VH-VL binders against Beta-L-arabinobiosidase (hypBA2). Designs and how they scored, part 25

Target 1, 158 residues: Beta-L-arabinobiosidase (hypBA2), of Bifidobacterium longum subsp. longum (e8mgh9r892to1049)
Amino acid sequence: TNVDSASKSTTNVAKDADVTGTTYAEKDTNYPAKNAVDGKTVMESFWGTKGSENKTDTLNIKFKDGKQKIDDIRLYFYQSSSSQTISGYAEPANYKLEYQKDDGTWAPIADQVRTPNYAGANYNRIQFTPVETTTIRVTFTPQAGMAVGVKEIEAYNT
Short names: E, the ipSAE of ESMFold2; O, the ipSAE of ESMFold2 at other seeds; V2, 0.75 times the mean of E and O plus 0.25 times the DockQ between their complexes.

## First folded at step 19 (VH-VL; framework fv_namilumab)

Design x2 (from w4 with heavy chain S55R, light chain R53Y; at its last look DockQ between E and O 0.97; V2 from the best seeds 0.83)
Fold by ESMFold2 at other seeds, look of step 19:
Structure x2 (fold): chain C 158 residues (1-158), chain A 119 residues (1-119), chain B 107 residues (1-107)
Amino acid sequence: as target 1 above (158 residues)
Amino acid sequence: QVQLVQSGAEVKKPGASVKVSCKAFGYTFTSYFLHWVRQAPGQGLEWVGWIHPNRGNTNYAQKFQGRVTMTRDTSISTAYMELSRLRSDDTAVYYCARIWHAYDAFDIWGQGTMVTVSS
Amino acid sequence: DIQMTQSPSSVSASVGDRVTIACRASESISSYLNWYQQRPGKAPQLLIYAASYLQSGVPSRFSGSGSGTDFTLTINSLQPEDFATYYCQQSWTYPYTFGGGTKLEIK
């Protein structure tokens, strides 16, 4: 039988994940954490941290189908503009990627290659040596005076 | 060869200003934030802040708010830190450092610029 | 702000000894703890990032461990070039803060 490597690269294992956030904005009916994993990168489908009093906010993403092997994460940020009129959002000053080990503890994802290196306004691709995990988390530090909006988090085995 | 090269030592009087430069070689200057860290003689390291090389926005430690200004000129791959209203306790070596964004570790440091503030 | 407490402030040791340096954060920083070596008259150099990962070009006698609030740097079989000052730094939240340093001196 014929094994097609391209088929492995198209599966977003984070889609429809069980997602929770650390800010009250997770409970906002318009910007809930589930918007970060719904497979949409359109302007109004995002998780937002506006109104958060936290120095950082975290999204916790538990994969729908349990333990997955991943080596590629894609992050899409919302940025306020004249055409993206939900105000007060910019990409974070930084973001931190971790995976959950089998013993329930967290580790930074090793060997990250980021494109771009600092958080880009929309698309960010992070490639790394594969990990096997049920859960990833991302912790965001906002730019001063701004909130963080996450349109989508995707995870792949490429 | 990746390097950060800083301007030479400065001697200043209290109340003056100093501007230190940091020129990047061997990497794309606009791809990384630049941070500034200082070290008083015989003492530890103290974070001053960072500048975003493209946007030009900054984040300063509260201690330096109102006295520090960080700028850059992307056409010459150079960042600057200016400290005003100098006091004797601003005497330190001032380092620029490149951040490794995946881990926010300072992976490349300039050689340091000694700033001496004395009457 | 996250305070970083580093101990000891200094240690005297001989070539070939094993040395352990501790660093404690005032609140959890996960594993976002970096270690630097500073030789006299030189800029700091990154040794270890993310608590336990060795920077490229750093000798394997250096290792780091810990997570949360308690971290250690271990140097096995000290060499003459290892006599320097060592700093930990948290990279979890701004302002990024450093430990007070540990000066490793030849006995």
Scores: ipSAE 0.808, ipTM 0.913, lowest interface PAE 0.7, mean pLDDT 90
Fold by ESMFold2, look of step 19:
Structure x2 (fold): chain C 158 residues (1-158), chain A 119 residues (1-119), chain B 107 residues (1-107)
Amino acid sequence: as target 1 above (158 residues)
Amino acid sequence: QVQLVQSGAEVKKPGASVKVSCKAFGYTFTSYFLHWVRQAPGQGLEWVGWIHPNRGNTNYAQKFQGRVTMTRDTSISTAYMELSRLRSDDTAVYYCARIWHAYDAFDIWGQGTMVTVSS
Amino acid sequence: DIQMTQSPSSVSASVGDRVTIACRASESISSYLNWYQQRPGKAPQLLIYAASYLQSGVPSRFSGSGSGTDFTLTINSLQPEDFATYYCQQSWTYPYTFGGGTKLEIK
């Protein structure tokens, strides 16, 4: 018979996506870009930018099942809060969401409604007019003196 | 109705400081960063920086680092920008503006506060 | 810092004319370019965000285009209320920077 765990998570098209980060983030073997799409929102599995000297850092997320219709992105940030967390992380000052068009060019996702409006410490939900795309990218600007950690990015068709 | 209402015009001498207030109406003050932008007479627009309304941390343009202080009082939905060690080239209209975080566009502006620095 | 260059600095035009204003960034800003209108003695008002999306309540005679470094604001069939100064602003990286402005004057 059906079990609750077997029926969950059928709609996250970003899970296990092909992910690339900026050059520095791509070289960080402790907190690699793939941690942002592994389906885990726990504090030990995140993509981290600690030590980056870049003004911004970017994740590119290519869906493994090709072109998808999406209207809902969920974004979870890592935050340093105790001795149990890695120091020097806070939510970004801002993040920019773009999708790749069929001709390979990028466009900002239109009609975004963000909850919360500025980047929240953990959970962020972004709802928008549906787009069809193979790839999204997110560009993060850190707060001064901090690094950005992304525990997970999810994409849904709701 | 969504509005940002600023304090009145100021006349200052070089070396003094000025503190401009910006009160939010019609939206949740703590849900958006507030930015400050200035405009010298007959000139274009220059970004000064922002304040996080909930955390209170700031980001200043390098030109103003060490002379500008941004604060807020969430109980009265008000942000403040203080500029110290004023020079004559600080004469400008100072605007507060709400950021639309999806695009970092300034979707709501205060009416502006004229600050005149003259000997 | 990303320098924004607007051209021309002023334009003389008549009601009913079509006007095009250019804005160039010193490096790519993707499509994170916003346009503002400022009437004399007033605060700026957002017209266009993310290069090409019209702000709510802005007439459809305004349009924006471009990506990367080169951007254009177009005003079709000018109206008397359109005579103002126009500014572009990049929102890609801090510090956010503005173009020098384009003053649109009546002939």
Scores: ipSAE 0.817, ipTM 0.917, lowest interface PAE 0.7, mean pLDDT 90
ESMFold2 (binder alone), look of step 19: mean pLDDT 93; pTM 0.950
ESMFold2, look of step 20: ipSAE 0.792; ipTM 0.904
ESMFold2 (binder alone), look of step 20: mean pLDDT 93; pTM 0.947
ESMFold2 at other seeds, look of step 20: ipSAE 0.782; ipTM 0.895

Design x3 (from w4 with heavy chain N57R; at its last look DockQ between E and O 0.93; V2 from the best seeds 0.83)
Fold by ESMFold2 at other seeds, look of step 19:
Structure x3 (fold): chain C 158 residues (1-158), chain A 119 residues (1-119), chain B 107 residues (1-107)
Amino acid sequence: as target 1 above (158 residues)
Amino acid sequence: QVQLVQSGAEVKKPGASVKVSCKAFGYTFTSYFLHWVRQAPGQGLEWVGWIHPNSGRTNYAQKFQGRVTMTRDTSISTAYMELSRLRSDDTAVYYCARIWHAYDAFDIWGQGTMVTVSS
Amino acid sequence: DIQMTQSPSSVSASVGDRVTIACRASESISSYLNWYQQRPGKAPQLLIYAASRLQSGVPSRFSGSGSGTDFTLTINSLQPEDFATYYCQQSWTYPYTFGGGTKLEIK
């Protein structure tokens, strides 16, 4: 996989998380939300939003082991590039990364350093001031005429 | 110093087109989308759209769709906004702005380009 | 499109005062609300991002709060350089939209 050497030494707390999506994304059984947390970054295992009527789509990732301290999130996007790929997918125009506070409300993750800055075609690393949370969510805005595919979301305490 | 430097003021007649340039200094031009925002005299701010610096893909506010074209030349770190079929209500200062992608906040603004549309 | 409503449109205040400016979104924008200061004849400058986070170099007398639809900018102990127009902007969905502005004038 296309993994930073630091992530090889730490546990991905998002793997096999309890994941839910927006109403449309949850109904798409070909590319269900659970594919984004199955530990696979391969082409055929992704959550897809093709056919969504929403302006944005959201994944909620509830960690299986409860509250975790995290400071590092990795996002892997699917991109249509050839006849071997499923058509109509590109990285999002933007993504919004939030964590759930203890009172159940949401806040943007502070002090994000993104590599790359705008959504990259495949691998995206987001480092930030640590938060303790049970749940993160990511809201995606697609590029015009495209859908968003998420191969994997990982979360670490590095 | 990180900055965006825009082309000079323009005076145009109704029906003409204008092309405003925005040159980036002190940061990697291809690492950030550039947005355009305008402000009519004595009025508030209005978002026009953005350009993706590498792919050249754009997103325009519906109000401008069909009249605005955004382009860039990565070799000189410069973005352009062209507005066609100008009307008197297009008279405004046009700003380019860099987006901070984590929060979609405009963290660097050009100095603005006054475009005046009059007979 | 998300409509942003600022109030008041104008406020008159003295140096040392506390000033509060309100911004309301027509639908939830979570905490994706930014504040800008614009001096006459100048480009806007970012003050606050993500509803409550100060941009680097912004004095601590500025603060922001709110989430969902209701947001405030507070300027504590007003200084002469703070007399300007202030704009909120939602960054939740395109088109990004701005409030109508609040002009802060010396009393």
Scores: ipSAE 0.798, ipTM 0.904, lowest interface PAE 0.8, mean pLDDT 90
Fold by ESMFold2, look of step 19:
Formats: structure tokens, C-alpha cells, sequence
Structure x3 (fold): chain C 158 residues (1-158), chain A 119 residues (1-119), chain B 107 residues (1-107)
């Protein structure tokens, strides 16, 4: 493994990104979109969709340092349990990953290898053919009767 | 090598139920949702729903809610779809299909099971 | 639910011809549109995913384009094995829905 790849893999270019989420009515305003990029993956710092009337909800993440080359996204979901006591959350039924091209249009990220294949309860790693972009977006479809909580989304050049 | 193999054709009377099986080969069954899609004779394709193979959670199209039950047995890598209170317009080929989660494309299909409902 | 309108419903063409099949969604599905080929008596097979990406093993004479609501499948230099029915499918939101199909017949 070359040292340049290893060094780049430790830099999360999504940390403290400019984030926006789909607008909806929320019961609890403690779970804003910025929590998905604050570098915390194990605490109740997450973006939550509870109260949303949308079939899907979207998180837009514009990198603070401008255009970045990325090939690796890590996505952490919140799920309600006896030890994670904020109620009504489970991993989504699916999520869709897109990047913004130079002309401002969106494209699905190609050649994704997901670990696990379906949305895992916490940690998800998505490896793909590298893209250069300023912005990614993720669109989540919830499981019936549940909301989606995103603890963190990270992006790397590995 | 990767394939989904379904149970054989069924002929049923109105009011009966049918249970179709779908056995997975050549991949880890619990790593993918399994979907069911049907096709009436000479018609297009209609989504029925999916089952999460680990948790057993399901999602059904509203049209089938209350009449369809999807289950699985992970020890034999097999999913099942049961449709109750059959009527003649349930006559169709029923497919199981594996979803490619990155794009929600059906990348592996079973051969189909013809279910005929007639008086 | 997202309605998928596919046209034409059938087309008659010769080996070597170029054929274009259209698919329109009732609302934006981004690029989450898949195309399937179904030969008589067989299950559908995935051809195109994400509007324009070829599934492994699919010949390069197949191509897909479009985003948002309007999508196209193009088959260049038709071969005998291409005479089948083609379906589009949106994978943006549940329930996933299919176009009505396009039957491609030999002229």
C-alpha cells in the first residue's frame, strides 16, 4: 500500500461540511442535518427524519474544502434500542448515493461495493470508482413506520 | 452459478391460498432483500413486495396488503410468498428476484411459478 | 405512486436496424431507471441500470440515456437475439413500477 493512499484514507473530507436536509415538520429539533458531519458515530448526535411526511428524505453534503477526489463513503445509522433510547429509528430500507458533476447535474455513484449489501443497522462502507466532486447527496427510504437517523457520513480517498 | 429456483406450477380454486417457494444458490442468502413480482398472462410486471432475509421484516404493495405473507427459512436459503383468498385475476407468473441494493435493480430472477386460479 | 409510460407498445424492425424505446416517469426519479429484456416464456433479465450503465455481459449495442422523467433505450445494429419484450422500471420509491412493455418484432 503506498503512503499517499494511506495518508488520504485518514482524512474525512465530509467533516463539518455544509449540509442541508429535506424540509419537514419535526417533533425534536435536537437532530439537525449538521449532526451527520460532526465526526461523532457512537453518540446521540444524528440527523433525524422523525415527523417527516416525505416518502424519502435527502441529505446534501457540500465539502468545506471544495472539490475532493473520493472513492470510499462510510455511513452510520442510528437505531433505537434499550441502549440507544431515542425512539422510532431504524436503518433505512434503502439509500441512494449520488455525486454532483462539474456541470451541476447529479449522477449515481458508479460501481458501488457495499458492506453490508443492504443498509446495516450501524456501520456501512461503500467503495466505488473514484469521483471528483464538491457535493454528494444521499436519499433515504425509511422502513415502514420508522424514521431514519444518520449518525455520520464520512468520505475518503483511499 | 448464482440462481433462484422456484417451486412448480399451481392450479387453485377461487378462495384458496397458494405458497410459492424460492431457493437461493451460489450467494449468501441473508445478504440481499428478496422481492416478488408477478406477471398476468399477456400483461406487464407488477411489484408485490420484499422480505428482509435476516430480520424477516416485509414491505407489501398496498394492493396485496392483508392477502400476502412473505416468509423465509434461512437454514435452507429459501423464501416463500403466500397469497390467500385467491381470485381469477390473481392468475399470473410469480417471480422472486434479488435486488442489487446500490441501484435497486433486479439482477437475479427466479424462473417463475405459474399460478392459475379457475373455477 | 410513480407511473411509467413506455412507448411504442410494439415495433417491427429488421436485423441491422437501430431502434429507440422511450420511457417517461410521472415525476422525477433522478437516474434510478432500469431496463429489462424478456424473451418469450423466460424471466426478465437486467440490461441497463442507473439509466445508462450496462449490466455485465450486455453487448455494447445497447445503450441507455436520460434523467429526471424522460429515458431512452437504444439498440444499434439489431441482432436476431434482440427480438424480445423490453420493460423499464423505476427504482426511486416504493412501489417500484414498470412500464407497459415494448415488443420488438422481426419485420
Amino acid sequence: as target 1 above (158 residues)
Amino acid sequence: QVQLVQSGAEVKKPGASVKVSCKAFGYTFTSYFLHWVRQAPGQGLEWVGWIHPNSGRTNYAQKFQGRVTMTRDTSISTAYMELSRLRSDDTAVYYCARIWHAYDAFDIWGQGTMVTVSS
Amino acid sequence: DIQMTQSPSSVSASVGDRVTIACRASESISSYLNWYQQRPGKAPQLLIYAASRLQSGVPSRFSGSGSGTDFTLTINSLQPEDFATYYCQQSWTYPYTFGGGTKLEIK
Scores: ipSAE 0.783, ipTM 0.901, lowest interface PAE 0.9, mean pLDDT 89
ESMFold2 (binder alone), look of step 19: mean pLDDT 93; pTM 0.948

Design x4 (from w1 with light chain Y53W; at its last look DockQ between E and O 0.90; V2 from the best seeds 0.84)
Fold by ESMFold2, look of step 19:
Structure x4 (fold): chain C 158 residues (1-158), chain A 119 residues (1-119), chain B 107 residues (1-107)
Amino acid sequence: as target 1 above (158 residues)
Amino acid sequence: QVQLVQSGAEVKKPGASVKVSCKAFGYTFTSYFLHWVRQAPGQGLEWVGWINPNSGNTNYAQKFQGRVTMTRDTSISTAYMELSRLRSDDTAVYYCARIWHAYDAFDIWGQGTMVTVSS
Amino acid sequence: DIQMTQSPSSVSASVGDRVTIACRASESISSYLNWYQQRPGKAPQLLIYAASWLQSGVPSRFSGSGSGTDFTLTINSLQPEDFATYYCQQSWTYPYTFGGGTKLEIK
C-alpha cells in the first residue's frame, strides 16, 4: 500500500517544541537543540553533537500543545561533504526512538517501519503504531570519529 | 525465504588468515547492516562488528581492530569477514546476522561457520 | 562496556513447567534488551526484542519483562522443543554484549 499518500494531518506537532539535548556541545550557540524543531531543513540550521564527550546523545522533544497522537516521525540529518562544508558530521550509526508513557517512564515505539532501514544521510521516515504522548526522545550513536547533526525532527498523525 | 548462507568449515594454523562468506537471499542486501558474532566451543556469544553493505562502511569491536576486515560484493549479495594472525583462541563458530534497525535485534542468522585454529 | 549478567547458568525442568531466567545490565539500557534461543548445533534465533515484544512466530508461552537494568524471560508450560540455551543481549551501545547463557535441560 501507499501509506505515504494517506495523511490525517499536515501539522508537525514537534515544531517549536520544548527541546533539550544531552551533549556538552549544547553550549555552542550556532547548533543548539532548538534548531532541530525550527521547521528548517537547510544545511546550516541543525543541532550538532560535535565535541560531545558522550558515547550517545539524546534529543528530548516535549510537544508545545501537550499530549498528541502521533504515528509518523521524520528525521533529517546533516552530513559533511565538499558542498556541505561544516566539518565532522555524518548520519548516525543508529538511532533509538522512544516515547514517554503516562506514568513518566520511557518505552521504545512499537512496530516501527523505517524508510530507509538504517539511518539515511538526510531524510528518514519512521511509521509506527500510534502512540499518545507529550514527549518523544531520540538517542543517537555516532559513526566512529563523527558527530551527529539533526536538521529537523517532525512528528505527525497521518 | 529470507536467509543467510555461510561458507563451509575451515581448519587453519596459527598465524594464518581465514575469510568467511555470507550470502543473502530473499531481501534487499544493501538495505540492512550485517553483523558478525562468534561463539567459542562451549562458550557464549561475542560481537565482532558490522558492515553497511551499501556504503562498505564498517565498525569493529576494539579487540578485533587491526585483525578483522569486513567487505562485500553487492553483485552477488555476499558479505565477507576476514580474520588475520589467527591464534588458538580464535577457534569458534562465526555467524553473520542481519540487524533489525528499529530495535537493534538480530532477526536473521546464518547457519554459522566453524573455524578451527590448531597447530 | 556494558556487562550482562545472566542467571541461572543452567536449570533442569520438566515438560509443562514454568521457568524464569534473569538478566542484569551493569548500567541502564532502557528497554533495549533482546532474548535469543539456541538449540544444540543451531544458530541463535530471536525470541524477544525491546525487552517484552515477541518476534513473529514465537509462541505466546514466551514472555519478557523489565527495563533499565533488570530483565526476565519467562517460559510457561515448557514443551520438548524449548530445551535449549537462552541468551540475553543489550543493544544500547557498542560493543553489543550478551549474557553468559542459561542452559535449560530435561529433568
Scores: ipSAE 0.807, ipTM 0.912, lowest interface PAE 0.8, mean pLDDT 90
Fold by ESMFold2 at other seeds, look of step 20:
Structure x4 (fold): chain C 158 residues (1-158), chain A 119 residues (1-119), chain B 107 residues (1-107)
Amino acid sequence: as target 1 above (158 residues)
Amino acid sequence: QVQLVQSGAEVKKPGASVKVSCKAFGYTFTSYFLHWVRQAPGQGLEWVGWINPNSGNTNYAQKFQGRVTMTRDTSISTAYMELSRLRSDDTAVYYCARIWHAYDAFDIWGQGTMVTVSS
Amino acid sequence: DIQMTQSPSSVSASVGDRVTIACRASESISSYLNWYQQRPGKAPQLLIYAASWLQSGVPSRFSGSGSGTDFTLTINSLQPEDFATYYCQQSWTYPYTFGGGTKLEIK
């Protein structure tokens, strides 16, 4: 772990994580899973599910520095607009947060406080009882007729 | 006290429509989706769909698409479910329920509205 | 759609007994399984969420376990107020579906 990561409680431990998704939007686009952890929350850098045939799609985020203590996740969704944006995206109908336990099994994150409660158009903050984990995963259910775009997912120990 | 209060029982003829109301108390109405679930007499529970009270967006179970409309009036913290072209097998208690978004569990239920469809 | 199979359909038991109710999903739902109690003439009430976590105000004699496809609700030391119908419900994908129910009756 570099000195900045070790010395700060506000370090985003998900930045540049090893990320995989169950799908990528359109094979020829720049919307791969790594865009969700590149530290950018701008419109052109997101993971997109457009063209997915799945009922849900999942991002798995394996932290680059191994096991981390986290209590705060921030999710930024891409939403389409009528002008200079990519079409067909809206925040999901719901999202499910899980962490990988030491024995390799998955569990929902306990004691979540979400701001806002349902998926907000852009910024979502989820605070919870701290977990120690190497990997989180988020499963997204799209709104009818829409795709899900994730501009960034961040994880903190606050 | 957090609660959902529904409109009273309805008796309808086949082919008619019914509109059930669900008024929220004790929490911010626009902060949670409301779902609708029905229960035929002596039977189990069946999901109908949800409404986002803030945006008005909806999602309906395929079985009800084309016959159900969910709406809301945010000024009175009230959601509505309208079911059209009623049949005898639509006879059921209709519940509204608030979803706990972190776990997608129904943590608050209305008292239910009996809708009877008889010829 | 995910089918939820609940067994048994009914149970006869005495006060003080231990009762176990099973719920099986037709495909994995991770831990997104909820349990509800419904007393006659009343709306359902949430007992257990996320397979094993007790809702606030629910007595500790209720417990839930399982993940993936197989789940159980256990009631230790059955009390008179526990005679009701119990439903499991998956909250993994739409449509959210319920088990057929288990009616717990006085022996």
Scores: ipSAE 0.828, ipTM 0.924, lowest interface PAE 0.7, mean pLDDT 90
ESMFold2 (binder alone), look of step 19: mean pLDDT 94; pTM 0.950
ESMFold2 at other seeds, look of step 19: ipSAE 0.821; ipTM 0.926
ESMFold2, look of step 20: ipSAE 0.803; ipTM 0.910
ESMFold2 (binder alone), look of step 20: mean pLDDT 94; pTM 0.950

Design x5 (from w1 with light chain S56R; at its last look DockQ between E and O 0.91; V2 from the best seeds 0.82)
Fold by ESMFold2 at other seeds, look of step 19:
Structure x5 (fold): chain C 158 residues (1-158), chain A 119 residues (1-119), chain B 107 residues (1-107)
Amino acid sequence: as target 1 above (158 residues)
Amino acid sequence: QVQLVQSGAEVKKPGASVKVSCKAFGYTFTSYFLHWVRQAPGQGLEWVGWINPNSGNTNYAQKFQGRVTMTRDTSISTAYMELSRLRSDDTAVYYCARIWHAYDAFDIWGQGTMVTVSS
Amino acid sequence: DIQMTQSPSSVSASVGDRVTIACRASESISSYLNWYQQRPGKAPQLLIYAASYLQRGVPSRFSGSGSGTDFTLTINSLQPEDFATYYCQQSWTYPYTFGGGTKLEIK
């Protein structure tokens, strides 16, 4: 129904992706996985892991326009602050980026350059040797006593 | 030239504490977590935990909770690991190592600090 | 905690041989498995990261493979300087854990 975003060099190919998450809290209608790909990086729209008993939680993002060539991922974390935000969220202790090969197996994305190197409180840019894939996944390890919130994940062919 | 340089060997009695330092050279100290890994004589490697030098946040292996404290001084690009209530089985070489965050691989290691605990 | 099992614990081989070292995780770690070489009296050095990627400056005779729970380090055309102990390490979840090591002895 919409313009095919795969044809644009500045196009976020992860927008409106078919997305699933592993957390128990995924069933909470307030912070569903789809919020990570809705094109919004505002505080109101995020996927949250609060209440998850998992040591890690994973988002799987299947691009709506099929196989895409990507070399640039932008990842925005939700963080709680003293400004009356939703409590208990901080950037993860680490996150792991993988892409799905044609045979259905997963591989770590090679040659990553991260800005910042460890997970930043909001904006994270990851540049890498291009991959062609239908699906990426990101696995998050929370900081002790905290949950992980993802406001947006974007993918580009720059 | 990226390098981690650690303090010298220590000999301690059971019940004492030890503080090992790790000074970073050739990269931005606050841009990478620093991990600590130990190796008892003739044995394998054991993860102790990490510090985020920017925030001071830490994560310790459960085995060391309550006995280990990791700190840093960003003005001199130096991290510290203090282990208290030492026992004979804490005798080991203690390494600091920089993590490569994309893969959580230890890409730069200090030379190691031998800590000997004996009565 | 994820248990990492290496085999064999020790191996003797001749210069020019092909040596294979196995590492098994007690549960899936995807491809987040790193290999280190430790020469006697020295700190470990990163050899292979993410199961199969060769660290810069490491000789091309080293290679890694595997995913999930089963991983292999291969040394082709063994050289005298390859005498060392080799460790695998999972970097999937805390605490990060190491295999027990494989001591490679050159005849």
Scores: ipSAE 0.800, ipTM 0.906, lowest interface PAE 0.8, mean pLDDT 89
Fold by ESMFold2, look of step 19:
Parts: C-alpha cells; structure tokens; sequence
Structure x5 (fold): chain C 158 residues (1-158), chain A 119 residues (1-119), chain B 107 residues (1-107)
C-alpha cells in the first residue's frame, strides 16, 4: 500500500488492540472502531464518525500485549473521492495524541514531529520522544460539514 | 528567518470592508494553517478563524460567520482576511499567526494590523 | 464555548519576586493550554505550550503546570523584561479562547 507501510521497521503494537471509539448516535455501524486497528489501510475498512453530534470524537487504543515502548505513530485517514465512494469524509481539522501514564492519567505526547504538519488526507507519521504506555488515545476535530474516517492507526518502537 | 509580515494600518468608515494581508517568510507556506486573532484597544485576544493555505478550506468563529472571508495566494505566500460591514466595535489590532499543529499553539505571530472604524 | 478565567487581573511586583498566575477552564481541556507574553505595543509571544512545555528560547524561570481545568504560570526571580501582560489560551476545541489577561506591573 503506502511506501512507508511497506518500509516499517518493527512490529505494529497497535494491531488488533482493544479499541473503543466515541460515537454518540450509533455504536453498531458499518465503520466500528476495530477497523482502525485491523491492519488494513484499504478504502472501506475504517472507523467512521458520520452521524456524530460531538464536537470531537476519540479513539482509545489499548495494546493487546500490555505496556509497550513507542516512539512512532502512523495514522491513515479515509477521504471521500471518485474512487473512495463513501461520502462525507475528509481528514480532520486537527488531531490530538495522548498517552496514559502509569497512574492512569493522560498527557499529550511530547516532542511530536509530524509529517505532514497538519492532518494529511491519507498517511500521517508522528515521531516523538519515546513513551512507555499501555494505552494511547487520539481525539479528532472534524472539518466543518465533514466526518472523520480512520483507516488505521499503527504504533512502533523504531 | 521565519516570520509573518502584515499590511499597514487601515482607517475605515462604518459599513465598509477591510482586507488585511499576511505574507509568510522562511517556511513552506502551505504546510501550516494560518489563524487570525484580534485585540480591541486595551482588551484581550479573540479568535477569528483559520485558513488551510494548501486547500483554501476555512473555519470561522460563529461570531464572524457571514462577515469574514479568508483567502490566500500561494504564488506569493500570502494570506488575506476580509471583514465586511464594519462597525465601531471591529476596531482592533488584527494578527495572523501560525499554528503548531501538534499542540495548536500559536508559535509565530505577525506584527499586527490596526484597523480603526470611525465615522 | 470554553470560558477561560484568569486571575489576578493585575499583579504589582518587584524584580526578584516570584509570581504565580492562575487560569481556569469552564470544562476540561486535558493539558491543551498555552501561555503567551505580550509586551506593550507588541504581538503576543508563545511561552508555554501543552500546559508545561517551555517554548524554545524561553528562560527557565518560567514554568507551567496543571491539567483538566486548573492551570498556573509561575515566574521565578522576576526580571525587568518580564513586566508585560500574560494570556492563557485553550486549544482543545474551537473556538479557541483566551483568558482575560494578567498585567504584571512594577511595584
């Protein structure tokens, strides 16, 4: 798929994670949170926020193998187009990355370097000072009139 | 050096429009959203909205919806904010600012453009 | 909209003093709180982002703390150049909102 996905250096610790998403109206949609960690970046396997009345929506990703050291997150958005025909989706206006500390509280991930800087239509790579955590969460603010679709979130120790 | 340079002060009458420019130097203009923030004389700061210089997409604070238009010209790395149907309480310094997307902090500010609306 | 309440509105202090400025959000903003310094006639400048991280080039006498709704900015060993107005800003949800400011004056 994406050349960066083919070049990944280590194991994706987010694959098949225990994942929950905030979706106000309907949890049992065609685009459940589990689609964001199924290892597929193809067009119709995504977590979708269409129909949400929330100002923001959040994915909570608990790693299946417990506490992991990570320094690299890859985030893939679904964007509606002539070839990706589920309508009403665009990359978010912004996204916020946090990790859970040992005491159960949350902190922003420090020292983030994002490629691209604002949310890109598909592939986003975020590199940062390593954290040790069991759980990350990502909070998405949609563009006006649009929903957010997350095809995949991956986490690595590079 | 990374900087944002804004157009000069404007004096306008009520009912007119003003268009403020913001030129980017020292970084890739299309890689960061630009936000606009205003400050009435002796008052605090108020968010107006943002533009994505790459796509032209915008997001405006509801207070300004219908009166503000943000545009850009990527060939000269310049963003614009136009405010129409001016009234006296639009008198303020208008700043453009670059957002640091990881934290949505304003890390680079223009010098500000004073807009005075007076009869 | 998230209201940001800043206190005090002004502080009178001497060079060498320690000053603390508070900022409260009307609802949780996690740690997405930024602090700015504005000198008279100048644009604001970023001091602290994400509640506690110092911006490059900011002296270590500045520090920030807090999460959720309650945040503080602390200036240790106040210097003459620190007499300015300070603003907090939440970056959790649009519209981004600012505190009313704290003017730090020479005693």
Amino acid sequence: as target 1 above (158 residues)
Amino acid sequence: QVQLVQSGAEVKKPGASVKVSCKAFGYTFTSYFLHWVRQAPGQGLEWVGWINPNSGNTNYAQKFQGRVTMTRDTSISTAYMELSRLRSDDTAVYYCARIWHAYDAFDIWGQGTMVTVSS
Amino acid sequence: DIQMTQSPSSVSASVGDRVTIACRASESISSYLNWYQQRPGKAPQLLIYAASYLQRGVPSRFSGSGSGTDFTLTINSLQPEDFATYYCQQSWTYPYTFGGGTKLEIK
Scores: ipSAE 0.788, ipTM 0.897, lowest interface PAE 0.8, mean pLDDT 90
ESMFold2 (binder alone), look of step 19: mean pLDDT 94; pTM 0.950

